# Designs tried in a protein design chat: VH-VL binders against Rho GTPase-activating protein 6 (ARHGAP6). Part 4

Target 1, 202 residues: Rho GTPase-activating protein 6 (ARHGAP6), of Homo sapiens (Human) (o43182r401to602)
Amino acid sequence: LSLNPIYRQVPRLVDSCCQHLEKHGLQTVGIFRVGSSKKRVRQLREEFDRGIDVSLEEEHSVHDVAALLKEFLRDMPDPLLTRELYTAFINTLLLEPEEQLGTLQLLIYLLPPCNCDTLHRLLQFLSIVARHADDNISKDGQEVTGNKMTSLNLATIFGPNLLHKQKSSDKEFSVQSSARAEESTAIIAVVQKMIENYEALF

## First folded at step 15 (VH-VL; from m5 with heavy chain M103I S106H)

Design n3
Fold by OpenDDE, fold request of step 21:
Structure n3 (fold): chain C 202 residues (1-202), chain A 122 residues (1-122), chain B 111 residues (1-111)
Amino acid sequence: as target 1 above (202 residues)
Amino acid sequence: EVQLVQSGAEVKKPGESLKISCKGSGYSFTNYWIGWVRQMPGKGLEWMGIIYPGDDYTRYSPSFQGQVTISADKSISTAYLQWSSLKASDTAMYYCARTSYDIYEHYWFDYWGQGTLVTVSS
Amino acid sequence: QSVLTQPPSVSGAPGQRVTISCTGSSSNIGAGYDVHWYQQLPGTAPKLLIYGNSNRPSGVPDRFSGSKSGTSASLAITGLQSEDEADYYCQSYDDSLYAYVFGGGTKLTVL
C-alpha cells in the first residue's frame, strides 16, 4: 500500500493537530491526558468546521489541540476503522502473530481512501509520540523530557474512538460489563499493534 | 453496585512505611481512573493523585509528587497508596474514589471509598 | 488556602432556598473547566452531587442544581431539608497548577 501525498485525503484538522503536537507537544508529560479547556476546544472546532484557515500556533495549548484531535476522531459519523470492518480488525488478534500484520494491511487497504490516509497520518503521529515517551539526552547533551505516553497509553486513549460498533450518536465510551471490558482490551491491543508497526502497515 | 472498599485504620510512628488499599467492585476496574484524596482532620479535600489501572498511567498533584506512590493491581481490582516514610503531618483521612472522565480530561469522583484513617504519632 | 473559594458557612431554614458559591479564576473555572460538587455528611465520605456543572447523578434529588458563569460556579438547594446539613465542596481543574482542585468547603446548617 502506497499513499501519494499529492492525493492525500487527510482532514485539515487532523493534519494541523498532528503537526502542532509534533512541533510543540512531544515533550509534554501526559499529553492527551491533561485537562483541556472545553471553551477553547469548542472555538477551534467551530473554526475548522466553518472552513476557516486555522493556523495552530505556539500560543495554542497543546492540551487543547490534543483534545481537539480526540474529539474529531470521536465525532466521526463512522469510526475511522469503520463499523463494517470492526469484527475483522478484532479477529486479527486470533491469528498467529506472523499473520497479524499482513492481515491488518489487507484490512487497511479495504478502508475508504480518506480513512486510510487519515489512519496513516494518525499512526505516524502516534508512533512519534510513543518514541518520545522516555527521557533522553539530545545530541548536544541536553536533557529531553519524555512525555510518558507509550504505545499502550496511546492505544488506550485512541483505540475506543477509532474502533467501535457504537452508533455515531453514542459518543460516550463506558465499559459496564465484562464482555465490554474484553472488547475494550481487544480494541486497545489492535490499535497498539498498529501504532508499533505503522511503518510496516503502509 | 459500584463499591470501593478501603483497608482499615492505621496507627503508625514517624519514619514507618505504610501501604493502604482500595478494592473496587461492581464495574470494570481497568476502565476507570482511581483517585486518592486526603482530608486532614477538620480540613477540606485535597487531590493527591490518580491512576488508570488499565495501563497503570499515574498522575500526581505537584504537592504530593515524590511524597507518595500510587499503584494498582488490576488482577484483584485494587489500588494502593503508599508512603516510604510517614510524618506526623500525614495524619489524615484518605479516600479513594472511582473517577469518571471525558475526552477533555475533566475528571470527577463519582464513587468514594469509606476512607482510611491514618494516624501518625510518636 | 484553597484555589477555589467557598463561603465557610451558609444557613437556612427548612423549605428555604440556599446557594453556595464557588469562586475560581481564569486558570480554572474561567478557563472552561467543568465544576463538580460533592456533599459530605458528618462522619461520612464525600458523595458526588453535581458533575459537569449542572448534571445530577442518579439518586440526587432535583432540588439540587448547579450552574457556572464566568469564573464562578454555584450550587443551589431548594426546599432545604434537615438531612442537607453537611459540608459541600466544589471541584475543578487548574491549568496553572496542573492539578485537580477543591474548594475550601462550605458548612451548611439547617436551622
Scores: ipSAE 0.924, ipTM 0.960, lowest interface PAE 0.4, mean pLDDT 94
Fold by OpenDDE, fold request of step 21:
Structure n3 (fold): chain C 202 residues (1-202), chain A 122 residues (1-122), chain B 111 residues (1-111)
Amino acid sequence: as target 1 above (202 residues)
Amino acid sequence: EVQLVQSGAEVKKPGESLKISCKGSGYSFTNYWIGWVRQMPGKGLEWMGIIYPGDDYTRYSPSFQGQVTISADKSISTAYLQWSSLKASDTAMYYCARTSYDIYEHYWFDYWGQGTLVTVSS
Amino acid sequence: QSVLTQPPSVSGAPGQRVTISCTGSSSNIGAGYDVHWYQQLPGTAPKLLIYGNSNRPSGVPDRFSGSKSGTSASLAITGLQSEDEADYYCQSYDDSLYAYVFGGGTKLTVL
């Protein structure tokens, strides 16, 4: 079911990154967990911010593009799942398993349209990445290397930036308290569930 | 206070297996990487690999890929480095270190264990 | 043979300023990867001295400073003290090796 049938309001940066990584990054071992160039990422970000028609091509490092996507999501003034709905998303874990997806659907419906569209695109992309985690054989009988990124890995990486109460001023991610650790676990669980069930959510 | 406590010194023969440990405390063990660094006698530091205990993702230096196995037990906040068959050339000090990171996956080792000396000799 | 090149040794008198260089290439420091510095006192484990090119962790005196330019980084120590005698290592990431890499280390002697 399409919540916004007219036009998807996905930021160009997000869509470009996802397209590039779908094309070039699905077989990259450790995608999103490999070092990227701050210099190159900064340059790309500036170009997008200036409204330049940036075309991400094969010569662009998948690691830089991966970092660019993470950075954009982190830097959103309000997290993609919004601060307003934070508690509601977390509380879905307290529901019976049979009720969780329906509630998540409702919450997604409550998101601003642009957030909903962006979330849909992102979860679709992440689900594709997760499906390529394991080694496989192509239709042509060729060995295809898995990227080793499961839904849990991806939720761990993206979750804290998609769902949080307070925006940290620090560029570094750190969890020092037990309470924060529990919160992190819950965030990851919710986002993991969304990645695994994105087709049912939209 | 953040602390990493490593297992004691080991004296082994070539061909023997070995598993050394690193226990973290004073922080959320599942939310930081744990790296392993080798220092051969009188030599510099060498990155071996890293693990994220929260999701068990592991990455190795190409130089150490297939040579060692890194693992973790988050229930007891412990990381492990193991060899299936030791060589004399494995004689070195081995450090574990809590590893901080940013969104660019730039890693730095902010707290270190005391080190485990491994001696392999016939 | 380390990917990052450091001078094997440097020396200075108490109160002096010393600098330790870390020379990389276009695949590491020059590619835009951060440089970190570690101090290893004799017979001890390394400790973090500088992270993210120029940031000091808590407990590190302000007489230690880091900088980065082009393909090189530098650690500066002002007001050199006897307790600063140690080995110093720079660390970064190399995208051609797909590895986090250390310099060869520099032995600092306080005269």
Scores: ipSAE 0.925, ipTM 0.960, lowest interface PAE 0.4, mean pLDDT 94
Fold by ESMFold2, look of step 16:
Structure n3 (fold): chain C 202 residues (1-202), chain A 122 residues (1-122), chain B 111 residues (1-111)
Amino acid sequence: as target 1 above (202 residues)
Amino acid sequence: EVQLVQSGAEVKKPGESLKISCKGSGYSFTNYWIGWVRQMPGKGLEWMGIIYPGDDYTRYSPSFQGQVTISADKSISTAYLQWSSLKASDTAMYYCARTSYDIYEHYWFDYWGQGTLVTVSS
Amino acid sequence: QSVLTQPPSVSGAPGQRVTISCTGSSSNIGAGYDVHWYQQLPGTAPKLLIYGNSNRPSGVPDRFSGSKSGTSASLAITGLQSEDEADYYCQSYDDSLYAYVFGGGTKLTVL
């Protein structure tokens, strides 16, 4: 079953953003859904694009880092899940339920190695965010506020950025036609299933 | 044609509950935020909160957190604003608005309902 | 006490140019958050006039324009007409308040 070799090739920007958000953003209410500074995000993106050794620390807003990650994924010339496999991914929902995870696993193995590694890193991160969604009491008896970002919320945000036929403009993120709305629903369902079953897929 | 139709004016007494509605049509209801905006008599606009009907994610202005409930029923393309116990100071016009956004989560209200006047008086 | 400060009123004669200011701070406009503008005609709901600092939706005349610089934004109306008499609101995000905010509003009177 591990027919395609998998090795870790994750863009520095993606890994850096995930690390920063894992360290500073897991208790941030509404992470990925709070306003960010266009100016600061653009500056960070330019630094990464020029190969500058960017160190994301506590002074960098988690909301700016969240926007940077979304922007990078949206702007990829070929989406992370690839245009080639677009139809195959969304059509897994038409399979019998017992076949869906295994087919997703096979489709993931068909991704280019860099895409597969990046998806692995991203889903690991998103599954951690989702596990911190609900309010909780720590082992020390402290009340911990959840981030309110369930796997469905994260799939709603990330799905269109990972699996699409055409990039949205900077001024428009959502799908506006009824046909594109139905595609968005399928994309969200696929990505939600990936987040929720990340361990079984890799 | 994008349209937001709100429920009719309400006259209530302090302590009563109220749920007002906002029905969206002519667009993909689950792919846009719905925001709620208060306008007290003779005053400006105040953002109360927002919901994404596609996944029911809600966010409240800190000024309104715990004072109202925002919800949606996507099966009938309708958003709601609800009070469990009204006060006289809740007397205002309440607007719902379809809310567009970008990847930086900057929001703007591109289509507005006609408003629901809520009057709370003994 | 609005976070975004607008003059309470401005006036102009038909055909003139009028500018409405929206002054914020380093926690909102100055931090790089976009400014949007709304027109509220007497007795009606607000209507989107400008979004993303300077973009006009379909149906908004090019007499209306927006700009942003530093911590402030501006709405300009040229060729002023009597039907432009309304309240105008700017809107942005404030990261200190964790909230989307409107300016206090400006009543435009056409003389």
Scores: ipSAE 0.803, ipTM 0.887, lowest interface PAE 0.7, mean pLDDT 89
Fold by ESMFold2, fold request of step 21:
Structure n3 (fold): chain C 202 residues (1-202), chain A 122 residues (1-122), chain B 111 residues (1-111)
Amino acid sequence: as target 1 above (202 residues)
Amino acid sequence: EVQLVQSGAEVKKPGESLKISCKGSGYSFTNYWIGWVRQMPGKGLEWMGIIYPGDDYTRYSPSFQGQVTISADKSISTAYLQWSSLKASDTAMYYCARTSYDIYEHYWFDYWGQGTLVTVSS
Amino acid sequence: QSVLTQPPSVSGAPGQRVTISCTGSSSNIGAGYDVHWYQQLPGTAPKLLIYGNSNRPSGVPDRFSGSKSGTSASLAITGLQSEDEADYYCQSYDDSLYAYVFGGGTKLTVL
């Protein structure tokens, strides 16, 4: 029962999902792109929302946990990167390449503290997933299948859920990931850069 | 309007290669999956696999893994289905379909191409 | 055979209500995977009728409706019209097969 330091303001759900996937999901081919059970995901979400001490264990499907994390980010009333900073984030792509990272650092600093801490945790996790994308050989000499989830793949999945202009009242936009993706080309590029340069941003 | 236009019917012999195409228009090609569905003569529909042209990620049905290659060229908004060596059992209608998805990765095929009939006979 | 079971055929007179069932298992519909429905008119490509159990895409009349309960789903067609004569397929995901699956199809005959 370890205590988390008081200095991190990361929602329990986000931290729990990231920990579970770091432990069980790094070698899962197509993690975040394999079908999950709506019923089981909704039950887990309800348990977290009720304040139950939820422990994500080996018996919980990595695909359900992956969907839970995406659903939480999608359902935030204000996106993690905030609607206020939407234009600023996408406009970093217009800067000279050598200035883009420094500007992203400043924008991240402007986020509310909880959002900044949560983004930190999420990018740390996504960077780890991306580093396991390719097939590899472990220190034991065993072949380890990569998860096939590059930084571009992860940005494609997470970008639309982290930053968007659309009000949540549009039913097609709120439930269809393809509709969200259609409006998110620039956001995907920004999030890809954040995943690829995680260490420089924090 | 969303349109998917497939290449024309093919008559081939066993052992030959084949690449059929599916050109999308009227929507953002790189932001939707393209799925491939087989319909054997007189039979139902079978999911073969999908590709996301925006990041080139491809997933195959286990029944078709290693049997076909799915690819896309986003510069011309076109997806492809390929065989390196056709068999008589590949005779079927092949559809491409624009594929929508939700956060749980539940897929549905919202717009379909007209189909490409592939006939493989000696 | 298909893991999603549909009756091979159903029939109805113009103006009537007909339902088409799609029966799955605990590894697909029963596990909480959505059901989608398609209409295939003779000699044509399939067309989406229902997605996400009960949602109609733009252009599909509200006389088509879908529902899901337990391990089964149902497509209802009210005010049956002669142009509804077609094959109808349900579709879901099966997590034991790791595949998206279609039902075997139901031929609707308008009498």
Scores: ipSAE 0.812, ipTM 0.890, lowest interface PAE 0.6, mean pLDDT 90

Design n3
Fold by OpenDDE, look of step 16:
Structure n3 (fold): chain C 202 residues (1-202), chain A 122 residues (1-122), chain B 111 residues (1-111)
Amino acid sequence: as target 1 above (202 residues)
Amino acid sequence: EVQLVQSGAEVKKPGESLKISCKGSGYSFTNYWIGWVRQMPGKGLEWMGIIYPGDDYTRYSPSFQGQVTISADKSISTAYLQWSSLKASDTAMYYCARTSYDIYEHYWFDYWGQGTLVTVSS
Amino acid sequence: QSVLTQPPSVSGAPGQRVTISCTGSSSNIGAGYDVHWYQQLPGTAPKLLIYGNSNRPSGVPDRFSGSKSGTSASLAITGLQSEDEADYYCQSYDDSLYAYVFGGGTKLTVL
């Protein structure tokens, strides 16, 4: 599913956040798991909502930008993977491993174009973040600190916001049942698979 | 009902290792953070670290980084705090607490264990 | 020194209103991080009293209230009762320390 970049319909906020975090956040330990300023995030959100040409710069906290991205995805009226396709996505886990990716591709194709483009951009970004999870040595021989965010970590964070049947506000207090726990596990598994296989899915 | 039950009081000597436990029940163990908080005798609360049992992500206070190890076994809904070598200064009450959070990663401790008293003396 | 500053002690008579302050800085409360409050009765584990600046968990009486303004937060207790005698801690996050931080605690004595 090669989408023509010219016709990509990724929300500006999502693209801006991903770009900023790709530039400044890849070595941030615990990115998406570190506290952000509600005040600053609110201000950024308001600016984007007003259609202001917000330029996220180095002075913007990566944690605030990370929170902004999460908040945006959470606040979508319909989750990014849509409620309609929720069961289908979950059921992919019941398939044979060899069939799972093909089915995921099909489901992604069934997404609204904007959702598909947004998902593509997001998974691309998350895959990059995951690749920087471990400590590494740069080409220049310098130690680069990993961000410690694996595909599992990222799926855990983003999964419930991308794929769900109920509004997230009700989920935080209600996921006390075993059934909900299982559902959460499935959601995370699906999203993790998508992050890990991003290149094959699109 | 949400409950956190900690292991019993410990009396140790300096240099000894120790692992204390915190078992959660009444909620989905993998969907909430577990935090550890130290309270030295007659002193205030100190955050030590936090773990998300769902993915084992762990974060430490800079003051406790490298001093302790936090882990979890989600199969038995248990979190652990361990020392490789205890010091007399480690004498304190240690609390585990279920930790709630929002999308901004503002965390608060909504349910607490009863505490584990650790006494380290020669 | 605690990152969040609380008065070491406050006192009040039964039925009175008492306020416990929690003073932070631009790197925590002033940066937009929420403040939470805990009650610790003598010889017991802390209990969540207020979360998210002003929210009460289930079972917490409405005579407990939290507020936040600028770089400070406040816990107010109205209709003070003898059972309110305890230590109270505020808690937040400090982005300069990358740590969750507690106040030094306030001992509330009911006269």
Scores: ipSAE 0.909, ipTM 0.953, lowest interface PAE 0.4, mean pLDDT 94
Fold by ESMFold2, fold request of step 21:
Structure n3 (fold): chain C 202 residues (1-202), chain A 122 residues (1-122), chain B 111 residues (1-111)
Amino acid sequence: as target 1 above (202 residues)
Amino acid sequence: EVQLVQSGAEVKKPGESLKISCKGSGYSFTNYWIGWVRQMPGKGLEWMGIIYPGDDYTRYSPSFQGQVTISADKSISTAYLQWSSLKASDTAMYYCARTSYDIYEHYWFDYWGQGTLVTVSS
Amino acid sequence: QSVLTQPPSVSGAPGQRVTISCTGSSSNIGAGYDVHWYQQLPGTAPKLLIYGNSNRPSGVPDRFSGSKSGTSASLAITGLQSEDEADYYCQSYDDSLYAYVFGGGTKLTVL
């Protein structure tokens, strides 16, 4: 049975960003890898933080919304997948392939309920983005340009922000995405697997 | 010690193809962008494009889209810049640079190769 | 649309302070895109001096500093030394050009 969306335990910022990008960003080449305005992203973040009912509209740049989503996930005091489960998530890649998804399901069950719901929303969204990566033909026979963001590209971007050992208050780690990526080679593989198989995990 | 070592100077004729290289060492090659920057004789710096070797994602400056190909071979920590048909106007110094980034996709070039001088003349 | 504009040249005596400006527009610096600075000594590759408007990488002397305000950025060099004679470039992103852009460069002459 379908859950009522109004009662999901997903932060408003995450759900709003995902909805906006699903509506406006699926055919945007390089979504999540094009420069965004720090000024506009800061203003949006402040509006969400003040509890204002922010309505993300067509006028809001998809690149700013993409950066806002990444920033929120990076800045969580504990990563979405939690430091507690870090080693368990990484070690799923050492299991036999047929055991890996089942073990990921169990680990996801161990997450706090808000984290689990947020992960579900995020993976659903990232899976949709990945499905629009390649050029395609619409149902009306028109060419549709792909966004070029494969599951590997998305895991490379999101993985280090979802699962890592270091506290978010490590200033070099928090400021520089390159430093986060260096630490997290195996984490990217885990997150890629979750994006590619999200339906089986939930 | 982070190092980027580029292939040697090239003297070419118009219409010839060329592939120059940039080998990175002293860091995790697959976890940083590699950018390419042109400097025409007596002129400033121009961004040409970047590649993320970890996932092969490539982006070109609109000014260079379709004029060059950027690629990488992760197995030997090497990035490449290619022309299918050189023009005299391609005469320039070409730099590769390790490129850092933040969450807003603001890029900066933190370590540079020594440059490859490409001269295209009859 | 405008690109990043730098003065073609500046000069100063040893020990003096010089400032190099980088003037942009609402589609780059004014939109909140960071400014980075590079030094290119004669006959050499560029070197990063400042990233993220004001951050100094390891090994860059504290007499180099960067700032940003409005649509402009500035590189300040205090205690000028003969070794500072070089070309200096600012760099940012322009969302109307869809490109990472460098300023035209400023030649610093140490008198």
Scores: ipSAE 0.806, ipTM 0.887, lowest interface PAE 0.6, mean pLDDT 89
Fold by ESMFold2, look of step 15:
Structure n3 (fold): chain C 202 residues (1-202), chain A 122 residues (1-122), chain B 111 residues (1-111)
Amino acid sequence: as target 1 above (202 residues)
Amino acid sequence: EVQLVQSGAEVKKPGESLKISCKGSGYSFTNYWIGWVRQMPGKGLEWMGIIYPGDDYTRYSPSFQGQVTISADKSISTAYLQWSSLKASDTAMYYCARTSYDIYEHYWFDYWGQGTLVTVSS
Amino acid sequence: QSVLTQPPSVSGAPGQRVTISCTGSSSNIGAGYDVHWYQQLPGTAPKLLIYGNSNRPSGVPDRFSGSKSGTSASLAITGLQSEDEADYYCQSYDDSLYAYVFGGGTKLTVL
């Protein structure tokens, strides 16, 4: 019986955003799909980029923090899953179902160490968000409103930010170019499988 | 050529149900939101809600929450706006619009359907 | 009573420059939410003119421009032409209403 791996090379921004959203955003309806302040998000990004010890507190909007995380992933010079492995990742869906997870695990092993650690942190976080999607009853017997963000919804949002052929212009990324659109179904399916099975991958 | 083609004008009585449609073509239907906008006679534009056909995620304006249902059938590239019980005050022009977005979830309506006139009277 | 306030009407002569204001608050434009603009010619569907405060989509002439400052945005039309006679709407997001909102509209009359 193995233990969970130890994280080593996760960017502070990613870990800080994940921690904040795990503490304050798990019951937020539509997290990652609600409007955020462009001004506040850019200010936070600048503070992280300058190496300032940024502390994300309760007064920081979960929607701004959600946008900050997405922006960071989108803006990486090479996508988190890398352009080199793009075709390999999407082609895992062509394999027999029983081979798909093992092949994804091997592809993740091929990632640079920083990318692997960051992906692990991110998938752990997204799995937690997805587990809070539905309404339920807490251990105390109280009603808990779900966030409505299933693994499919999260993969739809994060897929294009994690895996794409070429970095498009800001205009194309914000308007969703035809080239990116054609690949979306496969990208979303791969990322959804990773969210749903993250413990088997690490 | 991006096109949104809406179903034809409707004349209804109060209490009746109605489902109007918006068929998108010339783009990847599942990779854009579809928004619905009401324009009452002689009045301005009102956002009603949006749907992402790729995963069926729907969001309503609080003013319209519980008053209408927005849905989509991605197999035929079609979005729908539906009332279970129409009121005379629902008389308006209804537009669907392809809705673009950025990473901050700021939305804008870049291509519009021709509109569906709904008239509700006895 | 629109959350985003526009003048009900504006007029100008051919060739003139006109501006249409869109005044919001700290819960929308002032909070850093982008402003978009639409033109609605008489009897037609709206058409996107400006998105993201100042970007023109393909096919929109350079004489249309947008800007944003503080809690307000502005649409400028230079070289006014008779075919510019239309209703113009601004649009943004309001985080108090949890809604995308349009301005009340401005009727542009070309004299």
Scores: ipSAE 0.798, ipTM 0.880, lowest interface PAE 0.7, mean pLDDT 89
Fold by OpenDDE, look of step 15:
Structure n3 (fold): chain C 202 residues (1-202), chain A 122 residues (1-122), chain B 111 residues (1-111)
Amino acid sequence: as target 1 above (202 residues)
Amino acid sequence: EVQLVQSGAEVKKPGESLKISCKGSGYSFTNYWIGWVRQMPGKGLEWMGIIYPGDDYTRYSPSFQGQVTISADKSISTAYLQWSSLKASDTAMYYCARTSYDIYEHYWFDYWGQGTLVTVSS
Amino acid sequence: QSVLTQPPSVSGAPGQRVTISCTGSSSNIGAGYDVHWYQQLPGTAPKLLIYGNSNRPSGVPDRFSGSKSGTSASLAITGLQSEDEADYYCQSYDDSLYAYVFGGGTKLTVL
């Protein structure tokens, strides 16, 4: 899918990863849940960080690109949904169902412009991935393999990296070990709702 | 303390179905993978598959795809491995293990159950 | 026919240094996948010994160390003790097989 002009403040790395995965990764079983090469991902990250015009092509592993996207989001100094709005996002779950989307929309627009644009691009991408979760038959009668990644799966993977209170300097392993189950559940629920309703939120 | 407790030894005949269990405790069950590893008598370790109880995502080794079913009940912090029809060649020790991972999906098994011995013979 | 190749056996005297090799290929260790090590005492379940190439879990003595270079990894045991007699397995991921893979295991005998 072509980029919407609205994504003018989306980091190049995020946009490139989403484009690549939309083109090559939608039918990949277990996308974001399959091992990637630390070596190759590191090389790609370094190139992006140096401002090199990296073109992600078909020869690049979808798993490496997926890992690169996750890594970037994790390594943000402030999480994409910001520490400041963390409690507000979590508390949306305490609202009546009919009030939740409106409140989420308000919170999203309280984000810094770059964060808002990045979130929009990311949620759009994740919604597309989720729509390809199940096996289907194409219009041509061919079997299309689903990627097996539902909105819940994707929220589970991305949620903790988008919404958290921990310092960016904390190692991922320590984050996973210290996270409370209840908090994780809430984070996942909020992000899942955003993935499923991204069109209504923007 | 993190613990994985597996169900007891099983003696079965070929063609019978079997479901063994692995109960986790001492940690958040929904935030870690559970892996199953087979060890045939006198042989090495073989990865069978893995499940994330938080979202029930399951991945199998190609060698075990379609041969077994892995599931979990997060309400009781229990993972399962089951066969619809056992074969004599399924005779082995089966381990469940809590599985840690990083963002690159490099997995390692940091805590192991005591193992369940499954014997299939006529 | 293990994807990761280990020597079937190694031996050493108490107090000596022993090394166990784990040889992979360009589709696993050489591709940048981490190597982990497990110890299995006779009649017991495996225990995590090293994760992420060189990290020791809590409770593992510092006489155990792991390293990785190129397509191979190595487990070193210094100050060998009688209780170290066990089977040792390396583990990684192979992107050509889409599977987490173990070495064939190494039997360590303390003389």
Scores: ipSAE 0.911, ipTM 0.952, lowest interface PAE 0.4, mean pLDDT 94

